Miniprotein binders against E3 ubiquitin-protein ligase makorin (MKRN). Designs and how they scored, part 30

Target 1, 323 residues: E3 ubiquitin-protein ligase makorin (MKRN), of Arabidopsis thaliana (Mouse-ear cress) (q6ids6)
Amino acid sequence: MSDRILCKFFVHGSCLKGENCEFSHDSKDPPNNVCTFYQKRICLYGSRCRYDHVRAASNLPLSSDSESLDRSISTTPSRHLQQQGDNNDGDKSSNVYCIHPREYPICSFAAAGDCPRGNQCPHMHGDLCNTCGKKCLHPFRPEEREEHTKECEKKQKHIEALKQSQDIECSVCLDRILSKATPGERKFGLLTECDHPFCIQCIRNWRSSAPVSGMDVNSTLRACPICRKLSYFVVPSVVWYSSPEEKKEIIDIYKAKLRSIDCKHFNFGNGNCPFGASCFYKHAYSDGHLEEVVLRHLGSQEGETVITDSIRLSEFLGGLQIF
Short names: E, the ipSAE of ESMFold2; O, the ipSAE of OpenDDE; V2, 0.75 times the mean of E and O plus 0.25 times the DockQ between their complexes.

## First folded at step 13 (miniprotein)

Design e1 (from d5 with K37R K48R; at its last look DockQ between E and O 0.76; V2 from the best seeds 0.72)
Fold by OpenDDE base, look of step 13:
Structure e1 (fold): chain B 323 residues (1-323), chain A 81 residues (1-81)
Amino acid sequence: as target 1 above (323 residues)
Amino acid sequence: SKVTIVVTVEGDPEELKRIARSLRFLARKLGLKVEVRIETDGKTITVRVEGSPEEVEWFRMLLEILAKKYGAQVTVEEIES
């Protein structure tokens, strides 16, 4: 029975070779103690390697051509100079620190793209990332591979979202939002309750407009300029969304970001926030405890409008503070 | 009641063309009776808006945003009809 050695990458769910793997993908096979560095002829440990120095059997047919080239290299007898140098070889036990394969760095050139040394590189090349096309996946650090894959996919999704966002026009000024001359204006102002695109400048200018006396200012300024649906806050985004789920993700990331920022008006309890517990910003005291959300029941006469905790009045102003 | 306003917008001819395009788009999206004329000098646009007081004010607010964006001057004349 050919002792198939278990694929190390298969055990970690990271084998990209699949059925073309030289190693077993059967979990019953003995753990792969094979030195992959020795197989690549780059094992620095030699005989001190903790891994088995097994070469992949090249199934090259041994053509048996036994040509006996008997080159008699002549034995010239070079002389016995007996120099008795008292080399006091102080036994510098060179602690050859056996660096574990996990501690070997990958080739930075291969990880960045192409290595100019190719297969003759003395450094270990990473495995190919399918998303970025770079040899950046560390063969012996599955955690770093997973982290790289996750961040690489996230980055690629963002690039695609940016590409799809290029043709989106502002519903007010009709400019392609990402093509605006001023880089700071190349942002969408997302509304929560509708899908009308606005540049951040047009929607900020709307929310800072002064309607004439007799219009409900709050309803007017929170309304979408196009469809009049009320949105309490404007989410600044560099991308436009392709799905409701992506819209929700953008909004939730923005809300989470605002909740991590200390409210300058609350000022760790030393200030007065005009939004109270309905601030989007963090109302933490100096000791780190959060302001208790006192649910004020605004008893309107007719219906129990459960003012759910979620309508933070800071939703209104969080769009105005350009930090 | 219906109200009619006439708004004069003065500015750069190329910017006024952009404003006029946006105003015509907004009028169509809002379902408002709006007339946008570019005057013969190309430096002035005349905008006539007819609607409810709320609709007219809503459109005026959008016009002010556009004018401010392009550095155009706005003069509002209320024509009591």
Scores: ipSAE 0.747, ipTM 0.945, lowest interface PAE 0.5, mean pLDDT 77
Fold by ESMFold2, look of step 13:
Structure e1 (fold): chain B 323 residues (1-323), chain A 81 residues (1-81)
Amino acid sequence: as target 1 above (323 residues)
Amino acid sequence: SKVTIVVTVEGDPEELKRIARSLRFLARKLGLKVEVRIETDGKTITVRVEGSPEEVEWFRMLLEILAKKYGAQVTVEEIES
């Protein structure tokens, strides 16, 4: 029958499954004693495997680490010896079993980018990730492949943002911000209300200045030194943005970080925060309940837009039954 | 309505070149009339700033930020008649 393989235990009179056997008991069906796990280099039973471990033909290379198409296909190699001449002293009885493919580990050297053993490695090599160029994708764990792909794409986007940020100069000192000597100096000071780039040191020094009497501190120190637009917060970032969407992402990540810190002015509901909805710090009551965010709108005096994006601290910290 | 200050900046010659470049950039961006001269000793910059009192103070604050960044000393002198 089509796609049926002759049961080798039936041929030798040792199959106890009878009609429940997944293999053919028709002598006309083709025999196939070759271990598929061994052909894929993932069989862990060795000489105890109930299937034959046959090498792939030399004229059809199976390689994970080398350019296999460079070799000629037209020549039969002398490496393929007589199959009956190999003295196999292993036990191939019916009690030998290969483990489930999802349980096989991937070679950590290949997953890190370079395996010194190449095609001779006894461990399974993962599939190539086109984004990072590493052989780290487990062939039989699709959930891990998907997770890596998501994380790898996020990492690649960050690397591209770093590359695009390399030439950005501070609007005060004109130094390229990412060329500065220390990691603490290699940060942008992002203003929410304008797009002028500053190194974190220059914009913080501006905000710590002491203006001469007669200048309003709020309108001077919170203003952009170049365009005078007011921004109440400076957002530190290791990358600069190329679009308003990227800017919003940077700000939102920083807001999320600060929301883990209790606002001193809100004081668990007992104080008054002058920044209101613009405050980046956590406005949580003593029970952990978060303050609701209410948007101001320009429409009717009776109109009000309510954002129901509040997350109780207890809900955020846990409660799911999954690992 | 217009005032003029003369600012002397003393410091390391290479850092003064960076300060001078930044001051010329800031003057252009802020729309101020600013003249920056690196003196022959290479250790001094003379900066002449003309504008409204608020504009001149704004520029002076930026100049002091740059001087602090590069370890330079700033002396601000009154107006020339």
Scores: ipSAE 0.664, ipTM 0.905, lowest interface PAE 0.9, mean pLDDT 72
ESMFold2 (binder alone), look of step 13: mean pLDDT 78; pTM 0.699

Design e2 (from d5 with F25H; at its last look DockQ between E and O 0.67; V2 from the best seeds 0.70)
Fold by OpenDDE base, look of step 13:
Structure e2 (fold): chain B 323 residues (1-323), chain A 81 residues (1-81)
Amino acid sequence: as target 1 above (323 residues)
Amino acid sequence: SKVTIVVTVEGDPEELKRIARSLRHLARKLGLKVEVKIETDGKTITVKVEGSPEEVEWFRMLLEILAKKYGAQVTVEEIES
């Protein structure tokens, strides 16, 4: 039977050692019950460990040159002090709570960056995260490793997106949007239907403008100031997008966020939302029932009932924080 | 019909330079015939806009956004042509 023990990290798809792993990556090999703490000589459980105390055979050839240094340590006869210790055998069964390796905390210093004690640290160091370069991955908590990896990649993507966003100028005021003096104004106003960058202030001011009588106010205020494409809502973002997919993600996250917020005007059915079922905000009753979206048949003149998906009038005014 | 408006914008000389830069950029992007003159005092810019009533109004709205942003005052003189 192959003495190969299955890599626990391989079983969880988290083995960073690949072919250089001391453990088997064959799923047919017996499950790794080996105590990794014992292999690292740091197992506090000793013989009470629930894991097998197998040392990796270091294939270092033991060069057998054991020269017999016969150091004659002199037998000084230390005296028999007969202390009569009272054998009060109080059987304090010290319940040595065998903490599972999963319950051991990782070294907070190693998880934050470098541990000043290095390999002499009495605390368990986490494994290296390839994204953040920190020893923050818990060796025995695969779920926390996966969560950390996912969050770390998301943070790294966000940092890169912020970096690429630094040079983006507002199409109206020509300020570098992220360099604005006022921190609250360091936001893009994304338009759904075009890629013209605006600072949140310029696009809000546009949508709050009063055109002269005779212009279609709705078409004018929803039009992009540059290309006149209609965008119903303005999405506030701290980042500018590099791709259409990233733009869609930013928009969808914002739409999802607004849909989770109860509409103050609907007020759980006790109010009147001027946007009706087309609000960005949640129209839920007090029981949690959602307002039924009455599909307005916009009769086209040609008799084809285009079931326009209820153009949420939220899509009209969601650029106006009227709230 | 083409309409011509003259807009005077008064404000801080450095802010007016920023407004003038933005207006010239917008005019180019919109394809509008716009003249932007900084007056000799540096405290006034004169903006002449020629276009359709819609184009002129569109540009006026953008000018007001810029002026409001920089704390400049706007006076619009409609020159009926």
Scores: ipSAE 0.758, ipTM 0.948, lowest interface PAE 0.5, mean pLDDT 77
Fold by ESMFold2, look of step 13:
Structure e2 (fold): chain B 323 residues (1-323), chain A 81 residues (1-81)
Amino acid sequence: as target 1 above (323 residues)
Amino acid sequence: SKVTIVVTVEGDPEELKRIARSLRHLARKLGLKVEVKIETDGKTITVKVEGSPEEVEWFRMLLEILAKKYGAQVTVEEIES
């Protein structure tokens, strides 16, 4: 009932976007989505392309009968060359070319995971990808094989992380974090120094609380509400981790994202950042060069270096004065 | 060095059940002496928290987060005992 194009990844159970997908997840929608850029040999997406990569040998110059039933099929498989021929034997009118093995197409149905002809298919089937179980690895295009392997492993890793994350409850509200109503609520708030899960809303509200008495605000609000371990930053994530390595990856990705954003407290060198070298944001001057991290000896000696966590510029009044 | 607060939370009965479950869980995890009573009208819970001033404030802050999340009204009264 829609005029949208069916998502080929949804059809094969590999669409990770769910309701956020730009293509239709209604199986009634048409599946005809052959990549026109691939047909012209200029597709830059490779295995990441959401359209079918079918080499159209039938698009050669008009020199053959085109009255076949091509018009009754939404896609046409490319021709499979089964016999070696000399390209310079003479000028012959034919749709058949001698093609280098690297340019030889693989069966699109096998590459999508299901070839109706199986082992009797006359077209070349790609090598099996152990991760997705599809015969999609072109035997003679190593760049496409590497690209698929990388993206396929990334996708599978994300699916596994999502699966393990579905039942995790917030340590404060006990709600399953990924079952919340909105995408903004379906985020974990990860603390670097402990493994207690929180929904992003609960941990941010904790960090925004106002203690009533003379309690030390920073040591209270930056502590885990459950175990009291201090974590300076809350790292948002749509998945939870099952190993220390996965936790580090989540944190590192978030740090990298923030380092592309200018720190408002550093203010291009005109301000004071209270986090110093521990800040996740970019400390760049107006010309774009980055702040140098200098370890200094705490004393009266110029140029000496000591091992300290960070030294803020506001710790120096009117010059280099060491206590 | 021990203080006691009594907190009344008013709100939707279904959300109050969720708040009460979370508060009992938090009390166990934090090792605090906390009594949670859902009143007979189902629209009010009464929470009694006993501990050091810091422990009581810690729990109160968590209770306020939960109440705010579920749109519940909170009244806090400190009593000495």
Scores: ipSAE 0.670, ipTM 0.908, lowest interface PAE 0.8, mean pLDDT 71
ESMFold2 (binder alone), look of step 13: mean pLDDT 77; pTM 0.695

Design e3 (from d5 with K29S; at its last look DockQ between E and O 0.67; V2 from the best seeds 0.69)
Fold by OpenDDE base, look of step 13:
Structure e3 (fold): chain B 323 residues (1-323), chain A 81 residues (1-81)
Amino acid sequence: as target 1 above (323 residues)
Amino acid sequence: SKVTIVVTVEGDPEELKRIARSLRFLARSLGLKVEVKIETDGKTITVKVEGSPEEVEWFRMLLEILAKKYGAQVTVEEIES
């Protein structure tokens, strides 16, 4: 039988030692019940540990030069004081709850950065996260490691996107958008159909402008101030995008957020939403069912049925503080 | 038909420099014939816009946004040409 014990980290795809792992990376080997604290000589449970107290065989060749230094330490005979203490051994079966290594907290100092106690810390240090450089990865909680890694990468991507966004100027006011005096105005107003940058204030003011009588108000106010491409909505963002894919992600996240918010105009079916089924907000009834999208077939003269949602979102955007 | 408007913008001299910079950038970006003159007092900008009625109105709307942002006052005079 292979005396190899399966690597716990390998089972969870988190073994950083690879081929240099002291544990088996064969899934056929018996599950690693070894106490890692005992291997580190820090197991507080001793013989009461639920884990196998196996020491890693240090393949250091023990050079056998046991020179027998026979230091005869003289036994001074310390006196027998017979204290007859009545040990009323009340069998307090101290339920030594053997805490599983998964239940051990990691050192909060190491998880935040550096532990001032270093390797002499009585608390378990987490493994190093390659993204944040902190010892925050719990050795025995792979789920928390994966969650941390995912969230850490997401945060790092966001920091980088913010850095790249610092120099973006508003196409109207020429202010660096993220450098605006008012923190609430440090947002981009993204247009769906073009890449002209606007601060949220300038694009709001454009959308709230009153053109002279005779201009199509709806087309004018939805047009980009620079290129006249129509964008039905403005997406507020704290970051500017570096790619079309990132732009789409920002827009889709915003659309998903709006779809989670109940439409005040629909009012759980008691109201009338001027956008109908095209509304960016949730049209749910009081029982939680969604409004059915009634697709209207407009017959074109050429026999092509154009499925139009009857009320384009476009007409009523002037009155909705979508921001 | 081409329309010409003259817009006077009054405000703080430093804010007017910002407005003038933005207006010149917008005029170039839109391909519009716009003259932007800061008057000698620095407290007034004279903006002459020549274009179609739509182009002139489009530029006026942008000017109003800038003026409102900086607390400047706008007076529009239509010069029927």
Scores: ipSAE 0.755, ipTM 0.948, lowest interface PAE 0.5, mean pLDDT 77
Fold by ESMFold2, look of step 13:
Structure e3 (fold): chain B 323 residues (1-323), chain A 81 residues (1-81)
Amino acid sequence: as target 1 above (323 residues)
Amino acid sequence: SKVTIVVTVEGDPEELKRIARSLRFLARSLGLKVEVKIETDGKTITVKVEGSPEEVEWFRMLLEILAKKYGAQVTVEEIES
């Protein structure tokens, strides 16, 4: 039993008032009875439309248009709270409002980058995406606009990162990593604890080396060949980073990919992983539930790895020796 | 104590030039406590490395991964004076 009128700017994804809006942002509330699409000559239902088709040529008082009323009501905040009590207005959300703006498709040729009909196209052209330069943003589908913007910005960031990565040379072989012959060779081997660039081949060859007997394998093979800082994992990447934030993004994406793969050392709870909470692989029991992270239960701070048991440290060091 | 190794690297002349370039760069840039002398005759690189056992081994491992990358053959001799 609400008498609030649905905010037409909210429905179109263009309300600037947000929670301060005096019209309803509940899609159950009724819209104004007058068909605004008919006023703009874009109503496709004609005489079968469920809304009033009134024209300015009929001398209706346009000064009483819902646009003016919307502005007046937005100064009265008490109506803002009534929208939550409209549980029994579901029927109004099911009605066809002449032709709902979300139902208009956009031209697929314009969305792909070039419409051969140009300004004479009978279909609606989407808004321009500033990132890709295509008219692909549906004016009335904000979820689609947001999804495209997010994906498009991600792709553009990747392209820019590739451009910035072109001149980076491996610290061992001195070759430009992205100029190598095959796509499989055009990868960086990123170390978490330092910023020295390596081609993936060189750093993996280092990690698979056979040092002289008596040398500590962990302190040698897991060290950066240049600065000797220990990094437990090598993260493959087709791009290099220009900031710590970008480095973390690359590492997090790689972790996410590995979390879908069962850790052989954890072995569904029947084994002991030498990497513990630092492991990138999935630690799931045979029924599928995940191992609980014990570090938080021991009072560890966020983001820090804690070794709380000497036996785990001993097993870690002993398990990494090369025969 | 100090050890000395002499490493002979044989391979394609263009690949040997790349290996020698990288070895000279690594010898200068790593701060390894080793003396490194590199001689080339176009088909062979001779690398003499002298220093502590750990530092000589570190340099040898770098040399070996470069040789592996470029398909070069490596022969190592330890000489104790």
Scores: ipSAE 0.642, ipTM 0.897, lowest interface PAE 1.0, mean pLDDT 72
ESMFold2 (binder alone), look of step 13: mean pLDDT 72; pTM 0.646

Design e4 (from d5 with E54D; at its last look DockQ between E and O 0.89; V2 from the best seeds 0.75)
Fold by ESMFold2, look of step 13:
Parts: sequence; structure tokens; C-alpha cells
Structure e4 (fold): chain B 323 residues (1-323), chain A 81 residues (1-81)
Amino acid sequence: as target 1 above (323 residues)
Amino acid sequence: SKVTIVVTVEGDPEELKRIARSLRFLARKLGLKVEVKIETDGKTITVKVEGSPDEVEWFRMLLEILAKKYGAQVTVEEIES
């Protein structure tokens, strides 16, 4: 992985490393920064450092600022400077070294959102994350930047979905679903075949009901209480959707989670699952191989699975507490 | 043909107000002729539901869910016509 920092010597036509250079020879890449370790008299790269070596007058010992800084310095000397023999440079009484830039820590106050010393802080401040507004992106650790950006955007997407979901009321009890007292109550019960919102408790109670007479219990209980469209599963979710694509994403995440759980009714091949190929749970035999789904023409050959209406979807979901 | 039931719901006054609000909403949403009256004691509501046998049973199941949720007691009587 390259650092993608512009080589100062390449820009001025004085880089001697060519393809061996640790820094970018692409003029679009960002330029060098001032070497903070040179300011502390512990830069190990000397004249070959890619950071600007400018002197700040100070009598104060810099080694007292942070124990983490001292440990980082002691563990990361530059081997490239040693190979090129910078130790023999004239009549100078001491050598100056730089530690590899990716080993410098960033200011924890700036990374948390507020550094009381601002521009006068002696520690390196991270780059600004546009999503969270914190100076937490280490300039020289691209793997950490990528990880933060991915997780930060995921968190903000979730927060925005929660904000958009705040006013949605259950179609049965009319309560705002996300205003309920406990986190377990603050869940939607999503139906795959319609867009009527329900709190998870109301739709589960519907599916646990027993019609008194004259109604088919399976098709009645799997129907939406409002529009009567059949949905085999209730998908719990802490957010509601604003598009069919968001709905599919919620359903797919839930399916993926349930596929890690062995289906109780398939029972490693010894039982019959009433949902067959539509089941969200894992249909694995005792040796670990998965049940295969076969599409067939009705009445032309034996079916691979048989779907029955003999169990309620609430029985599958009643004991599971999934987001 | 139409069936009529009268449902008496007894419970806490604040919970009954929530149940009544939901029942009026569901009646409109399902297109059912439903009358909801909170009695003078505030501890009882009377619900008169008219519709086909299927529609009346469907509404009764929703009413039972709401009553169970709010700890209310339900008594159902069918009115002959």
C-alpha cells in the first residue's frame, strides 16, 4: 500500500530514489508537512526526510510531553538513513532522525472533536472527516482512514433512517413505534407484501390470535390486518424504509442473519419445514451440506420440498430477538 | 347479509381512550360501520360493529389485540336481526 504523499524532492527535481522512493511522484498528491520529530530533535531521517525541517526555538525538553510519543520514537528508527551512511556527514556533533510518519500518533482531543490548544497544539491533528466533523483521520494510515470512513458513513446512514422513522405510527395501536418505552418495543414488524407499518408486538399478537369460526387460520393470520395481503414472514427492524430498495435491504440483512441459524423444523433433514425454499433459516443436514432447491412444473415431476400452512410465522419469530 | 355485535370493554380510563382512538381509526380504514362510546364512568366503552360475518370477526380480532395490550376486559354479544 503506498502512502500517496508527494515527494518534495521529486517536485524540485532532486529526488535520487526513483522507483525506490517511499513517496509519490504524482504532482497531484498532497505535499510534505513540517516534521514534528525534527522540532523535538529526534528525527532519524536527517537531510533525507521528506518532511520540512524547520527549527522552532525552545529550551523545554520535548520528551516530557507524552509517554506514547517516546515509545513510538524508540521503536521506529529509519533503516533507509542507516543504509546510506548519513552518520558521516561532516563536522556535525549530532544526527537528527525522523520516525516513519505512519507511526506518529494524532491528538486525541482533536480526534474527539475539540482540541483546547487549537493551532498551537504540539501534536499532529488528524484530517477532518466530512461525515462526523472530527479531526480523526490519520494522514499516513490509509487503512485506518478507510475503516473510519466506512463505519462513520454506516452510522450516519442509520441515524438518518432513525430520524426519518420517528413519526411513523403503528396501523393497529397508533403509537409512534420509536417512542415506546423499551428498545425491544421500539421495533417495526415489516411485512414483505405490503407497506403497512406495525409495531412488532401488535403484528406478533395478530399472528398469535385464533379466529373464532369459519376462517382459515393460516391464511387469516399471515394476512396483513389492514389489506389482507399474505406475507409469510414478519421482519423486525429498528428503522422504516422510504423506498422499495431500502425495504429489500432490510429484508436481505435479516435473511442473512437467520441463515446462520439451523431451522428447527428442517431438523437437519429429519423434519419438514412448512416454508420450504422460502424459509429464512439454514436448511443444513447433519454433515453440513445444504438442502438444494429445485424448481419444478406442477404435476410434471416430484417436488423437492412441500410447503404447508400448518405453522404460524410467529412461532418462527417468537423466540428470536434480532435487530 | 349483515351481522351486528355489541362489545363492552372495561379497563383503565387512559387506556380505554387509546383503545377507542385506535378502534375508530381501524373502522374507517376497513370501511366498517362502528360506533364507539365511552361511558360516563370512564371505565367502560361500548362498541357496536355492523358488517358481514367475516368483517365483524376481523374487527373483533383487532379489538381483542388492543384490549390484551392494555389489560382491558372484553364481553361480546351478537344482536339478532
Scores: ipSAE 0.654, ipTM 0.905, lowest interface PAE 0.9, mean pLDDT 72
Fold by OpenDDE base, look of step 13:
Structure e4 (fold): chain B 323 residues (1-323), chain A 81 residues (1-81)
Amino acid sequence: as target 1 above (323 residues)
Amino acid sequence: SKVTIVVTVEGDPEELKRIARSLRFLARKLGLKVEVKIETDGKTITVKVEGSPDEVEWFRMLLEILAKKYGAQVTVEEIES
């Protein structure tokens, strides 16, 4: 039977050692019950460990030059002090709670960056995260490792998106949007139907403008100031997008966020939302029932009932934080 | 029909330079015939806009957004041509 013990990290797809792993990466090998703390000589459980205390065979050739230094340590005869210790054998069965390796905390200093004690740290160091460079990955909590990795990648992607967004100017005021004096104004107003950048203030001011001419107010205010494409809503974003997919993600996250917020105008059915079933906000009754979207049949003159998906008037006013 | 408007914008000289830069950019992006003159006092800009009624109004709306942003005052003189 192959004495190879399956790599716990390999089983969880988290082995960073690859072919240089001391443990088997064959799923047919017996499950790794080896105490990694014992291998590191830091197992506090000793013989009470639930894991096998197997040392990795260091294939260092033991050069056998055991020179017999016969140091004659002199036998000084220390005296027999007969202290009559009262054997009060109070069997305090110290329930040595064998804390599972999963329950051991990682070193907070190593998880934050560098541990000042390095390898002499009495605390368990986490494994290195490839994204953040910190020893923050818990060796025995694969779920926390996966969660950290996912969040760390998401944060890194966001930092990169912020960096690329620094040079984006507003198409109206020509300010670098992220460099605006007022922190609250350091937001993009994304339009759904075009890629013209606007600061949130300029696009809000546009949508709050009053045309004096006989122009259709609704078409004018929803039109992009530059290309006149209609965008029903303005998405506030701290980042500009590099791809159509990122734009869609930003929009979908914003739409999802608004749909999770109860509509103050609908007021659980006690109010009247001027946007009806087309509101961005949640139209739920007090029982949690959602307002039924009455599909308005817009009869086209040609008798084809185009089921227009109810153009959510949410889409109409969502650029107006009237709240 | 083409309409011509003259818009006077009064404000801080440095803010008016920013407004004038933005207006010249917008005019080029919209394909509008717009003349932007900074007056000799530096406290006034004169903006002449020529276009269709809708184009002129569209540009006026953008000008008002810029003026409001920078705390400038706007006076519109319609020159019926």
Scores: ipSAE 0.754, ipTM 0.946, lowest interface PAE 0.5, mean pLDDT 77
ESMFold2 (binder alone), look of step 13: mean pLDDT 77; pTM 0.699

